# Designs tried in a protein design chat: VH-VL binders against Laminin subunit alpha (LanA). Part 1

No score or structure here was measured in a lab: all are predicted.

Target 1, 191 residues: Laminin subunit alpha (LanA), of Drosophila melanogaster (Fruit fly) (q00174r1585to1775)
Amino acid sequence: SLLKHVSITTPEFHEESIKFDMWPVPADEILLNETTLKADFTLREVNDERPAYFGVLDYLLNQNNHISAYGGDLAYTLHFTSGFDGKYIVAPDVILFSEHNALVHTSYEQPSRNEPFTNRVNIVESNFQTISGKPVSRADFMMVLRDLKVIFIRANYWEQTLVTHLSDVYLTLADEDADGTGEYQFLAVER
Positions, changes and structure headers below are counted from each chain's first letter, unless a header gives other numbers; antibody chains aren't numbered by Kabat.
ipSAE, averaged over its two directions, is called F for ESMFold2-Fast, E for ESMFold2 and O for OpenDDE. V2 adds 0.75 times the mean of E and O to 0.25 times the DockQ between the complexes of E and O.
[cut] marks letters that were taken out.
Atom coordinates printed by the task and the answers are left out, and those that the model quotes come from them; centres of patches stay.

## First folded at step 1 (VH-VL)

Design p5
Fold by OpenDDE, look of step 4:
Structure p5 (fold): chain C 191 residues (1-191), chain A 121 residues (1-121), chain B 106 residues (1-106)
Amino acid sequence: as target 1 above (191 residues)
Amino acid sequence: QVQLVQSGGGLVQPGGSLRLSCAASGFTFSSYAMYWVRQVPGKGLEWVSAISYSGGSTYYADSVKGRFAISRVNAKNTMYLQMNSLRAEDTAVYYCAKDTYSSGWYLGDYWGQGTLVTVSS
Amino acid sequence: QPVLTQPLSVSVALGQTARITCGGNNIGSKNVHWYQQKPGQAPVLVIYRDSNRPSGIPERFSGSNSGNTATLTISRAQAGDEADYYCQVWDSSTAVFGTGTKLTVL
């Protein structure tokens, strides 16, 4: 897929919201090529415990409607180098950021240092939570997809990270026989 | 300690050019984004331009796009603002400012002493 | 581009608490920074990212940000606090400053 409007950010997690502090790195320095993003952590202090994320928007999908991603998979490959004395950083692996909401996903499988890691996240409500850790209804999840602005993918998992490459980022469509595909009826937001 | 020392500026006629300099010390210059902010005497602050730590990306306020050029030479710990086609409304005190974090918040934690630019016939 | 609205002036008695507001649509979703500027001097960062205080800034200075309003609070106001104060946010790659507030210490 073609990556557009790429950024690197450090989120600040609040009880019900997330603020994103954008790195002052231009897109052309983030884009190594059409399929690979680079985050350079070498300018950060050693043992910086703050997480960082790649911000991406997939224009292969309808810019105004990402509902078609429901039931599909977000796939990506991550490779990072780091020192050996750093601590693990606790944070979500993926953040869906919409106009009005943010949903977070934490994968069971986590990447190891200095080796490629391929992840697949099924785009369904059961794989996501609110910032406060609450379950997400299908209706609310569909609203987030409808108003999706940015997908954030985690860039660092350990302190003393040096460089991270994010590659082969794409959304796959749901299988024909998968439940939840087809016409969807929107329900009222359950809040 | 962190220091930003500015030079350049002065009086110029409309349509003229000036180049401002900002010499940095006391920190790893090449690790930080830098900014220009101007202030008309007696008025508020107005952002002018930003440059990434590497100089690979530059940003400008609409009011100066196409006329001003921000640049930096990291080996010299110096940032510049080339101002062309100057207008009367460009008259202001210009400040250079340092970003607070190398890892990325647009924030001016240290400022230069300011340089007066006067555009008048 | 967001518009940041500040009161033109705020007055505070010596030793009392001053509050300077910065209004903006959904400003609570952004990080707000505050600068102090005295006549003939460059701005000085006094609060960054809503509520953080740079080293060297007195504890009397504090900040908050929620909803549509950010607030700079200056407790136990001193004569030396008399200055112009500006809030600031970033909208994408554009910095936006408030209109500024003149704080007078009486």
Scores: ipSAE 0.199, ipTM 0.726, lowest interface PAE 2.1, mean pLDDT 90
Fold by ESMFold2, look of step 2:
Structure p5 (fold): chain C 191 residues (1-191), chain A 121 residues (1-121), chain B 106 residues (1-106)
Amino acid sequence: as target 1 above (191 residues)
Amino acid sequence: QVQLVQSGGGLVQPGGSLRLSCAASGFTFSSYAMYWVRQVPGKGLEWVSAISYSGGSTYYADSVKGRFAISRVNAKNTMYLQMNSLRAEDTAVYYCAKDTYSSGWYLGDYWGQGTLVTVSS
Amino acid sequence: QPVLTQPLSVSVALGQTARITCGGNNIGSKNVHWYQQKPGQAPVLVIYRDSNRPSGIPERFSGSNSGNTATLTISRAQAGDEADYYCQVWDSSTAVFGTGTKLTVL
């Protein structure tokens, strides 16, 4: 809810629901600067396969809905390091979390170990699924955008991810007017 | 060869302070989380504190939270435990330990020799 | 708060098999590590992630973990195995050690 609040979340995926387990980490350990977030996994167990997510949303001045993001792109860059190899973690790359539902996106492109990964996700229903992996209708997708609370961006891809930085997070809008087209800058938000 | 050499123990009165040191060699210190574990002589092991590889995240057992402060100086390959407001129940041998992997507070594969802290009046 | 309960002591005849248990509610869902501590020495890791041996630990050390019980097994017990043994898990961001078991080799 606040522009400067940031979080790291470890979700548990169940039937059609998600339970979030917030990390007890200070916000100044997450927010490195206005556009860069950090997640530090050095306290995790070696075989901890739980996916972790940056929670972001800038809470624009007009917070009543985000339906104008339909057809636009979510773009971001991950930098991460690993001191050791570990098992790959299978989980969604992006979660749209709203009052009504959570929708997930899994990209075919996956990060290379210890290299920057830039991802771009077109915000349309065909790129998202329900928690159980089923298609989502456009109506349901628009409802999620209307009541969007948090966008979660995946922070780890291997058991032994050391530190991940999230940078250059932007949400572009579908082009309605070249003069009026803009981008949003994201900050992580806790619940 | 991994080596953890401890110093800074001793006798102190209740309410006093001590600072323990753990000097590391034989591995890339800045890549590994580190721990403090204590043991009352003749008793079991008790985890005390942990610190991430960078020092950016610190964690404490409830029994020491607010009184102990873990820190590290990676340029010196050294971890510290500042112990304040010491109590009789803090009397123990204190061990530093190195984590095996940099992806969590998983296990101590190498331990220091231990240093005795005695708190009595 | 979670408690990992171990028997206070276990005795085994030379050359026989010792089993040391570590009890905890649903401990089978956690990774269990085992440490050996000889008198006057720091602990030594002997099993990690339930059943894996670090290099230098004899094959006669093995581990299992299911349901509410993790077990360290030492086959062909030797005099040098006489020590205290501790199990350990992580509970969220804190480490929990078992109560400790003294193994005596007769």
Scores: ipSAE 0.006, ipTM 0.457, lowest interface PAE 14.7, mean pLDDT 77

## First folded at step 6 (VH-VL; from p13f with heavy chain S52T, light chain N26R K30Y)

Design q15
Fold by ESMFold2, look of step 7:
Structure q15 (fold): chain C 191 residues (1-191), chain A 122 residues (1-122), chain B 106 residues (1-106)
Amino acid sequence: as target 1 above (191 residues)
Amino acid sequence: QVQLVQSGGGLVQPGGSLRLSCAASGFTFSSYAMYWVRQVPGKGLEWVSAITGSGDSTYYADSVKGRFAISRVNAKNTMYLQMNSLRAEDTAVYYCAKRGYSGFDWGYFDYWGQGTLVTVSS
Amino acid sequence: QPVLTQPLSVSVALGQTARITCGGNRIGSYNVHWYQQKPGQAPVLVIYYDSDRPSGIPERFSGSNSGNTATLTISRAQAGDEADYYCQVWDSSTYVFGTGTKLTVL
């Protein structure tokens, strides 16, 4: 059996851990095309204020491909529709999830309703915190990259979010010689 | 426990430059975004600038873009505001402030420095 | 960008309840934070996320936010509560402060 490539989940944040509740939708209703995922919130309860996340898997065959992401950028584009009367949802934008550790990032710039938003997150420990907001050492950060299970990208920002598209998710590599760049694609359909 | 101690400031001529400093203690400095907020004497508060914990990204109010530069040296637990091409309307008390850590957003300032007066006059 | 309007001044008798409003279009959709500033001093956070208190802020400080109005409430007003009070939101690209309210305790 194949591993899932994409998912939508709702986390339950606890003091020291995250419990994920995966949405009961098949991957082909999430993956619209080779580069775009969709999350449809229109059947949610009116008072559902829980954040939801796109989960993306790394299936590239390379033992060091996640450690080599240190210093690179996670890039993605979001577009969502939403009503105007709902409350803003306070939650991390990116979660790096490993075997027994989760690190979170919240970007200064946040997406606006009904317009594309392109984000880049530099993959270094000083841009991430524990789920309780505590600092992360470089050693602990590198352990998360080594044992990375999923990267979660936030799908909703307002209680009245209707539909969110996530597109063009990729990871650039740091260039120690300042000569060029490398990239990963997380949204690729398995080939 | 958390302390933000400011230095710099003073009187400067229009078109001049100043650098403000904000020395931090009582928290892991490199993990927190930092801010400058100013207050014109007898008036309200205005956000000026923000910098990420790593220092990789900087943000500015439109009124200061291209003239002010925020920076930090995490090894020294110190943030700076380089102010160039100063104008009379930049006269204010400048506060440094720390990002609140209990929220997952950039939403508020939980600790402030004591303030530094910058006066721009001929 | 949102405009946050506060009354210029509010007076309250010692021991009574003061209410300071912060008005803005759909401010109830934002998280509102409140700062106290005494003369010659830096602002101090007294309420964040509409109604939460930082450590060291007395329980007589409370907040609410719905519709177009956020409110800071100070019960059992004391002389030491005389200060300017500012509301603040973050609108995803900038920080917006209210116009400020001078609270006078009689």
Scores: ipSAE 0.215, ipTM 0.699, lowest interface PAE 4.7, mean pLDDT 82
Fold by OpenDDE, look of step 10:
Structure q15 (fold): chain C 191 residues (1-191), chain A 122 residues (1-122), chain B 106 residues (1-106)
Amino acid sequence: as target 1 above (191 residues)
Amino acid sequence: QVQLVQSGGGLVQPGGSLRLSCAASGFTFSSYAMYWVRQVPGKGLEWVSAITGSGDSTYYADSVKGRFAISRVNAKNTMYLQMNSLRAEDTAVYYCAKRGYSGFDWGYFDYWGQGTLVTVSS
Amino acid sequence: QPVLTQPLSVSVALGQTARITCGGNRIGSYNVHWYQQKPGQAPVLVIYYDSDRPSGIPERFSGSNSGNTATLTISRAQAGDEADYYCQVWDSSTYVFGTGTKLTVL
């Protein structure tokens, strides 16, 4: 399976770090099919306001390092069902998690309840910030890409979410409007 | 560069069998799902079958399910389509295709073979 | 399964802009891909995931997808752009192609 390394996690945001608590759900229960992941929230309390994320481990780019992802796009389609009495959950939409750092992205467009939502995130520093909300330099961003371990994609936006499906997830190597061919060299980062 | 070179096909009577081959090069074969897509001359495209990179999973259009078998030998960088119980409506140009670059999406075909004509006729 | 509807034919004058539509119920919820096929040749990917361009495909080719319509736009049409064009989506368990559009460059 192309999705054999997946997880669902609930993050705990700290000042300079994120701790991810993995759901005790086997991968084969997360995998709906070859292209779709499923998060079942029915085991959670109905008023649980904690965010959850699909964890995609090193498969979108399939490289030892992910520097070539710079300028590319992370795209995915999200669909969730939710009760109508829940409150909105404030959290990032995408988290880039590396060995030493975590960067977060919040999209301008947000999904609506019970409707498919397609998102596209350009993999550039201007689209991300630190956990504390600080801007990221290109050099630091490239370090995160170099040491990228997991990409987390938000699974819930509202309390009382029942089921979420994540599908059509892909990561391009580069956008021709960024650096073209997917090749990028930076000088300020130690390899 | 990616190349998909097809072989096999030809003329066969109804009820007969044919095997198509698709030899791949220019990429890590086992890392990509592969596909067969067919096209009746002068008509549109129809997905026929898919196989995961590992070969663990296979998928078929309803029109060919139970009659066609997709397989691959990754050590030989080759994919096959065994077509049994062929019908006149199976007459088409068959293309092998490669899964486009993506994470968990089967979405699209980035490279295609040259096509092989299969004619089923009495 | 979605049904993807394309016009049978589209004509464009040399150097002008051609637009080929692919209609489908809530097609904007899908990732749409486009293929070019010239007579006697295999299809060639020209747009993937609505608007991404493979290497080697000129920037004259662009794509968009929203609502119930995906559109392949070919600006500054050249004689070599004359071909059949197919849209395509993945729908849960199967691939669906559009009916195809013959583009004529006048």
Scores: ipSAE 0.008, ipTM 0.538, lowest interface PAE 10.5, mean pLDDT 88

## First folded at step 7 (VH-VL; from q2 with light chain N26R K30Y)

Design qa
Fold by OpenDDE, look of step 9:
Structure qa (fold): chain C 191 residues (1-191), chain A 122 residues (1-122), chain B 106 residues (1-106)
Amino acid sequence: as target 1 above (191 residues)
Amino acid sequence: QVQLVQSGGGLVQPGGSLRLSCAASGFTFSSYAMYWVRQVPGKGLEWVSAISYSGDSTYYADSVKGRFAISRVNAKNTMYLQMNSLRAEDTAVYYCAKRGYSGFDWGYFDYWGQGTLVTVSS
Amino acid sequence: QPVLTQPLSVSVALGQTARITCGGNRIGSYNVHWYQQKPGQAPVLVIYYDSDRPSGIPERFSGSNSGNTATLTISRAQAGDEADYYCQVWDSSTYVFGTGTKLTVL
């Protein structure tokens, strides 16, 4: 299967590392259709306040080398149902998980309660931080992409979420014509 | 089996008030959000109001906000809709409905009451 | 808020398959639920979360949702299936219903 990394996980954040505990949900139950993943939170306790993430690397890219993702845009749409009384869950929106490191992105734009949320994250170092909140150099960022294992996309923003759909997940190439900005130049990682 | 039995309603003049009741049985009432949905005769469905399982959170459609009040008494397994300042356009069959899944969320309605006709006319 | 558009009416011959659509911009991103309403009766949930079927609802009823269209499929249509059908979603703390479709079994 090309979808080995399709999963739902709950992270445990540590000072310098993240441990991901996979939900015991088979990939075929996560894949609602060819374009939509589903997280069923009914498998969790109603008062569980921990964040959850979709693991989507193979689903998204089906490549072993992900350096080509640099400068591209990770785009996706979330739709979830949750109760009125649930509290906001503080967590990153996207996590790049590599063999040696983890980088996190937190969007300025956050979803409103119980409405579709479309996000676009430019895959560049300036949009990511280490777990401890430190900036990431281009070189280090490229290493993370080189050794990328999974891209995690946040599945819940509030407590008492029941179901989340992740749809239209794709990576776009950098657009030179966007806002008249210059093209991104690839720098070789020499290590 | 789940049952939602409605009462109240009837004919009222514009500006008048009515109170609807919905008695629930066959499930743990206090674990579910409850709703009111109305339907103009011969027309479609319109969501009116929602109340959380505990009653702490209430929500209203813009069309009824400030005029209607939803409440519940969990010890009595009963939900209410107090309708004040009624207008002709409020004329409809009102249904109470149960949240499809237990807990604190919102989504769909798995069981409905039998409906109560509210007629606002001079 | 999404606008859910349904055909005003759909006709199906007895024993044939009926398909009722619910159109909306990116409706595939939503969880769509379906209700059956027979004349003079309250609505009855027949499909929830796009394709899940409540207990007691025949397997003849199925649902799908992708892109801009959700579909309720009723196979082997029976006379008792004649009713109004409504799709519904939750969006921005509001419940939105489709305009409703009258299914006629011929």
Scores: ipSAE 0.005, ipTM 0.569, lowest interface PAE 10.0, mean pLDDT 87
Fold by ESMFold2, look of step 9:
Structure qa (fold): chain C 191 residues (1-191), chain A 122 residues (1-122), chain B 106 residues (1-106)
Amino acid sequence: as target 1 above (191 residues)
Amino acid sequence: QVQLVQSGGGLVQPGGSLRLSCAASGFTFSSYAMYWVRQVPGKGLEWVSAISYSGDSTYYADSVKGRFAISRVNAKNTMYLQMNSLRAEDTAVYYCAKRGYSGFDWGYFDYWGQGTLVTVSS
Amino acid sequence: QPVLTQPLSVSVALGQTARITCGGNRIGSYNVHWYQQKPGQAPVLVIYYDSDRPSGIPERFSGSNSGNTATLTISRAQAGDEADYYCQVWDSSTYVFGTGTKLTVL
């Protein structure tokens, strides 16, 4: 179902699985407006190296069209403030979470402190890996898209992250017959 | 045991081209990003290029961007570096290298090939 | 992006402790990796993520990283430790190697 709830989660990575701890933050403190989410890290320890993720609820009017996203792009803009003394956090940037599987993406280009960063991730199996870092077959990738429950987008990159904004999240469809226009969707996902 | 066996190299004139190869064994090649790092004789190490595990994403140091092309053929467990428009400052020993175990981290190289010398001289 | 400066050379008596530094502005915010390169050989990873050892690297190799300095420490130096040593970081856009240090075991 299409819900108006958003969340922030902290994952625990295991060999073949992810366990998520949802932050007890009400949705109205995460949603700044209909296209911008906020994660506030000021209650964390300075040396907390755990990655955190925006869980984006699926706002697609037709959830049966997740297979149609194959070949399209997930796009979003991050802007975070951070101190300069913390360690860089190593973690996946995007997690596709389904009933049966979780697939991860790590972009080579990474955001810098205090600068807007716009990312586009082509939704094809070659841009994703299993939790254990193995390649994904097209068949398995399509199964994840068919039964996609949540998309997690990474919220922090340094131990001293203060506040992160996620804005302009959308997923384009690859199957456009003409005109070159893609469908704009705002995704919202829960665990 | 992880092995990276390099081939190619040699003497070329400025403006020339050369292709280096790196054949991998002892690990699942298609699961790892791969790298080229070079070393001017008697001097330090300089990163040259990276390629994602699928080959869909490629990255280059500014000094070689537009002139070098990294590629891989996962079915052959082999990575390549096509070097075009070579300059005297490209003279170096070229190493291929494997990303560390994690698969999530672009940060370090856990295994290196034996190196091949490329000399660019008129 | 950090500029990683290492001393050109370090000497250590056999059985003593060697320390090789890698200086960079705020290098403590990066994960520092260290490579050993013996003459005529390829580099070998000896420390990653500041202080972790790959399998097969003896415990006498250790590392630390804080502020503007990362340090590779080799205790009980052996003749076989004579080599060039490089630090390295990834700064979100490129890989940076230190200038290199020649360790001489006397």
Scores: ipSAE 0.025, ipTM 0.617, lowest interface PAE 7.9, mean pLDDT 81

## First folded at step 24 (VH-VL; from f3 with heavy chain Q62K S102P)

Design e3
Fold by ESMFold2, look of step 25:
Structure e3 (fold): chain C 191 residues (1-191), chain A 124 residues (1-124), chain B 106 residues (1-106)
Amino acid sequence: as target 1 above (191 residues)
Amino acid sequence: QVQLVQSGAEVKKPGASVKVSCKASGYTFTSYYMHWVRQAPGQGLEWMGIINPYGGSKSRAKKFQGRVTMTRDTSTSTVYMELSSLRSEDTAVYYCARDRTPDYFSYSYYFDYWGQGTMVTVSS
Amino acid sequence: AIQLTQSPSSLSASVGDRVTITCRASQGISSALVWYQQKPGKAPKLLIYDASSLESGVPSRFSGSGSGTDFTLTISSLQPEDFATYYCQQYNHYPTFGPGTKVDIK
């Protein structure tokens, strides 16, 4: 009945909202090993080329520590394979999904077929937009972080994607230690 | 009152296909995942697959992955299961079953309401 | 796939008897186990979920217990309407069912 801290979903974008079509696959089909998640697109219908996303934050939200993400970095590594004739899929790369709102990020650099791609996204309002592409105030951004339910990380970039791996997902937090030591939390199914 | 009403019994020859429908009523159709489960005469139960009626995402048991197609029509609140390349071993009652969890964003893989069943007989 | 076994495969009992049915999983499934009742010509009916939680509208004479790999369904005082086949099913992964336990009239 509960998410097992990871999921794969396909969004339907509306003017100011997102509705997700969650893939009904068990977490063990997604968890490849202790640090790597897998999305297997060969299980889809041949003509289904919609963007899909890994969901990775459920465990952290249960620890009630999500506000500390402001000013930190979300980091992750993607690697995917696809057919050679497919077109590029235009979609956001990261989605912050909360009870009341969803905010999207599109990175300047984009992954290529069969090349490891490491991304780092600073968790501040200037790096995110509303679904319709409008700026977000700091106050509204902090509300999304306060009520944050899931962080979605894009799983496919080309039509005919076969398999995508997401690895080394972590959230770097601002240094809050009086001794100058930084604290880091990892976003994973198992620790 | 929740109801799942399936299409009528079918008799097929080996190598043919069968498509079974399951019409839902009495609840919000797109809020619950739907499963297909079969039972050969006098035998136990076998899960075949699951579909999210909201967006159409699905998973199928490996045994059936090359032979089962599941679809839905939200305008008629109906899910469909088509089984191809029928064999005599496919003779069974086929059930649609509603996933217990009431959220299209979540599922549980166990079932609270079942259709009445559709007998499919494969005979040479 | 997670294999489930049930014992006994069948039993014969009288009204008022205490009936115990076991289900064993080939690997740990925590509490992700349900019990169904099925009467001839009818679809299965959900009795117990999460190993021990009673579904609404199910009589309190039914109870479930266990975790990990070993699970039990108990009927404290068998009634005429309880003669049926009982199946366990795990949902820790893609669903699999036990082979069933038939409870007959003695």
Scores: ipSAE 0.416, ipTM 0.763, lowest interface PAE 2.7, mean pLDDT 85
Fold by OpenDDE, look of step 25:
Structure e3 (fold): chain C 191 residues (1-191), chain A 124 residues (1-124), chain B 106 residues (1-106)
Amino acid sequence: as target 1 above (191 residues)
Amino acid sequence: QVQLVQSGAEVKKPGASVKVSCKASGYTFTSYYMHWVRQAPGQGLEWMGIINPYGGSKSRAKKFQGRVTMTRDTSTSTVYMELSSLRSEDTAVYYCARDRTPDYFSYSYYFDYWGQGTMVTVSS
Amino acid sequence: AIQLTQSPSSLSASVGDRVTITCRASQGISSALVWYQQKPGKAPKLLIYDASSLESGVPSRFSGSGSGTDFTLTISSLQPEDFATYYCQQYNHYPTFGPGTKVDIK
């Protein structure tokens, strides 16, 4: 069941690691349907400024080997509601969590409350950094993909978020045999 | 103002190659991804691929079987799309189209500005 | 790939008419849908993004609605300059376009 692998967690950031505390929410309350996840922040303190993330790897890929995700695109739509008050929460938008590493991505475009936000992130090393902000080599990035445990997608951007919906999450693979998928060529690597 | 100006119409024989250019102006060239979309006469639109500000690109590998090469020249703010091994089915107007998102880490995959199009005719 | 269909494929209308075009996706795309207007010999023009957001400079007579799999473009009062072909496009996956709806003058 894909429900077993869907979660909402609040990360605790350390110098070179991230500890995730899973929300005590039943999986069936997180996965509303085949394409939509829900995070209900009304169960949290009103002034809680901690970020939260959807864990969605197995829900998304259901693959044993995630190396093939290299060059692919992670796409998702986020919609959240919030009160009129609150502050922006600074945190990565996407986290690749592996056995030995965690890589983070921050997008330039950020979602607004009560407005659908569609994001697309190319799964390449140049789009990610270590927790400490260091660049990632291709080799290290591939190791993270090899040992990938969870892809985390940010669930809240503002203090006093009420409800967040994450919908239609896709990871397109850079597979030449897949219809609609593309071959990625990165200049620094391929040309 | 944002402008995308493409090269002129091309007439090619089957098996030949065509290279279409798209010169961008009126915005920060290196902040936006560029896409290529084609449209056969009297038909709909088909996405071909995307190229990032650093030259990395992605195309529909299965559809085009590796025939598409996208490149860029930052010094001239120009993007190029080369299609090789041309077939009659490749007859179409080819458009460059700017991605809506001003970010080289993420993109929208919808397009706010378009070139005027380049007609490529493949005929014996 | 996600397939989009449009209905109708073509329609004839008069100036002042209310026009509605539908777009359906083969699977859920949330609100990741845009609408383009294309006139003969011209490139498409962005009208609506995120299913219902009006692009800057686009007349308010244009509106979009829908989520998931079913979407609609509405022109509240058709103007002479609105006769064109309209395309929906999804961007939740690799971009795909609808087949288009041609709006002709009656």
Scores: ipSAE 0.017, ipTM 0.614, lowest interface PAE 7.4, mean pLDDT 88

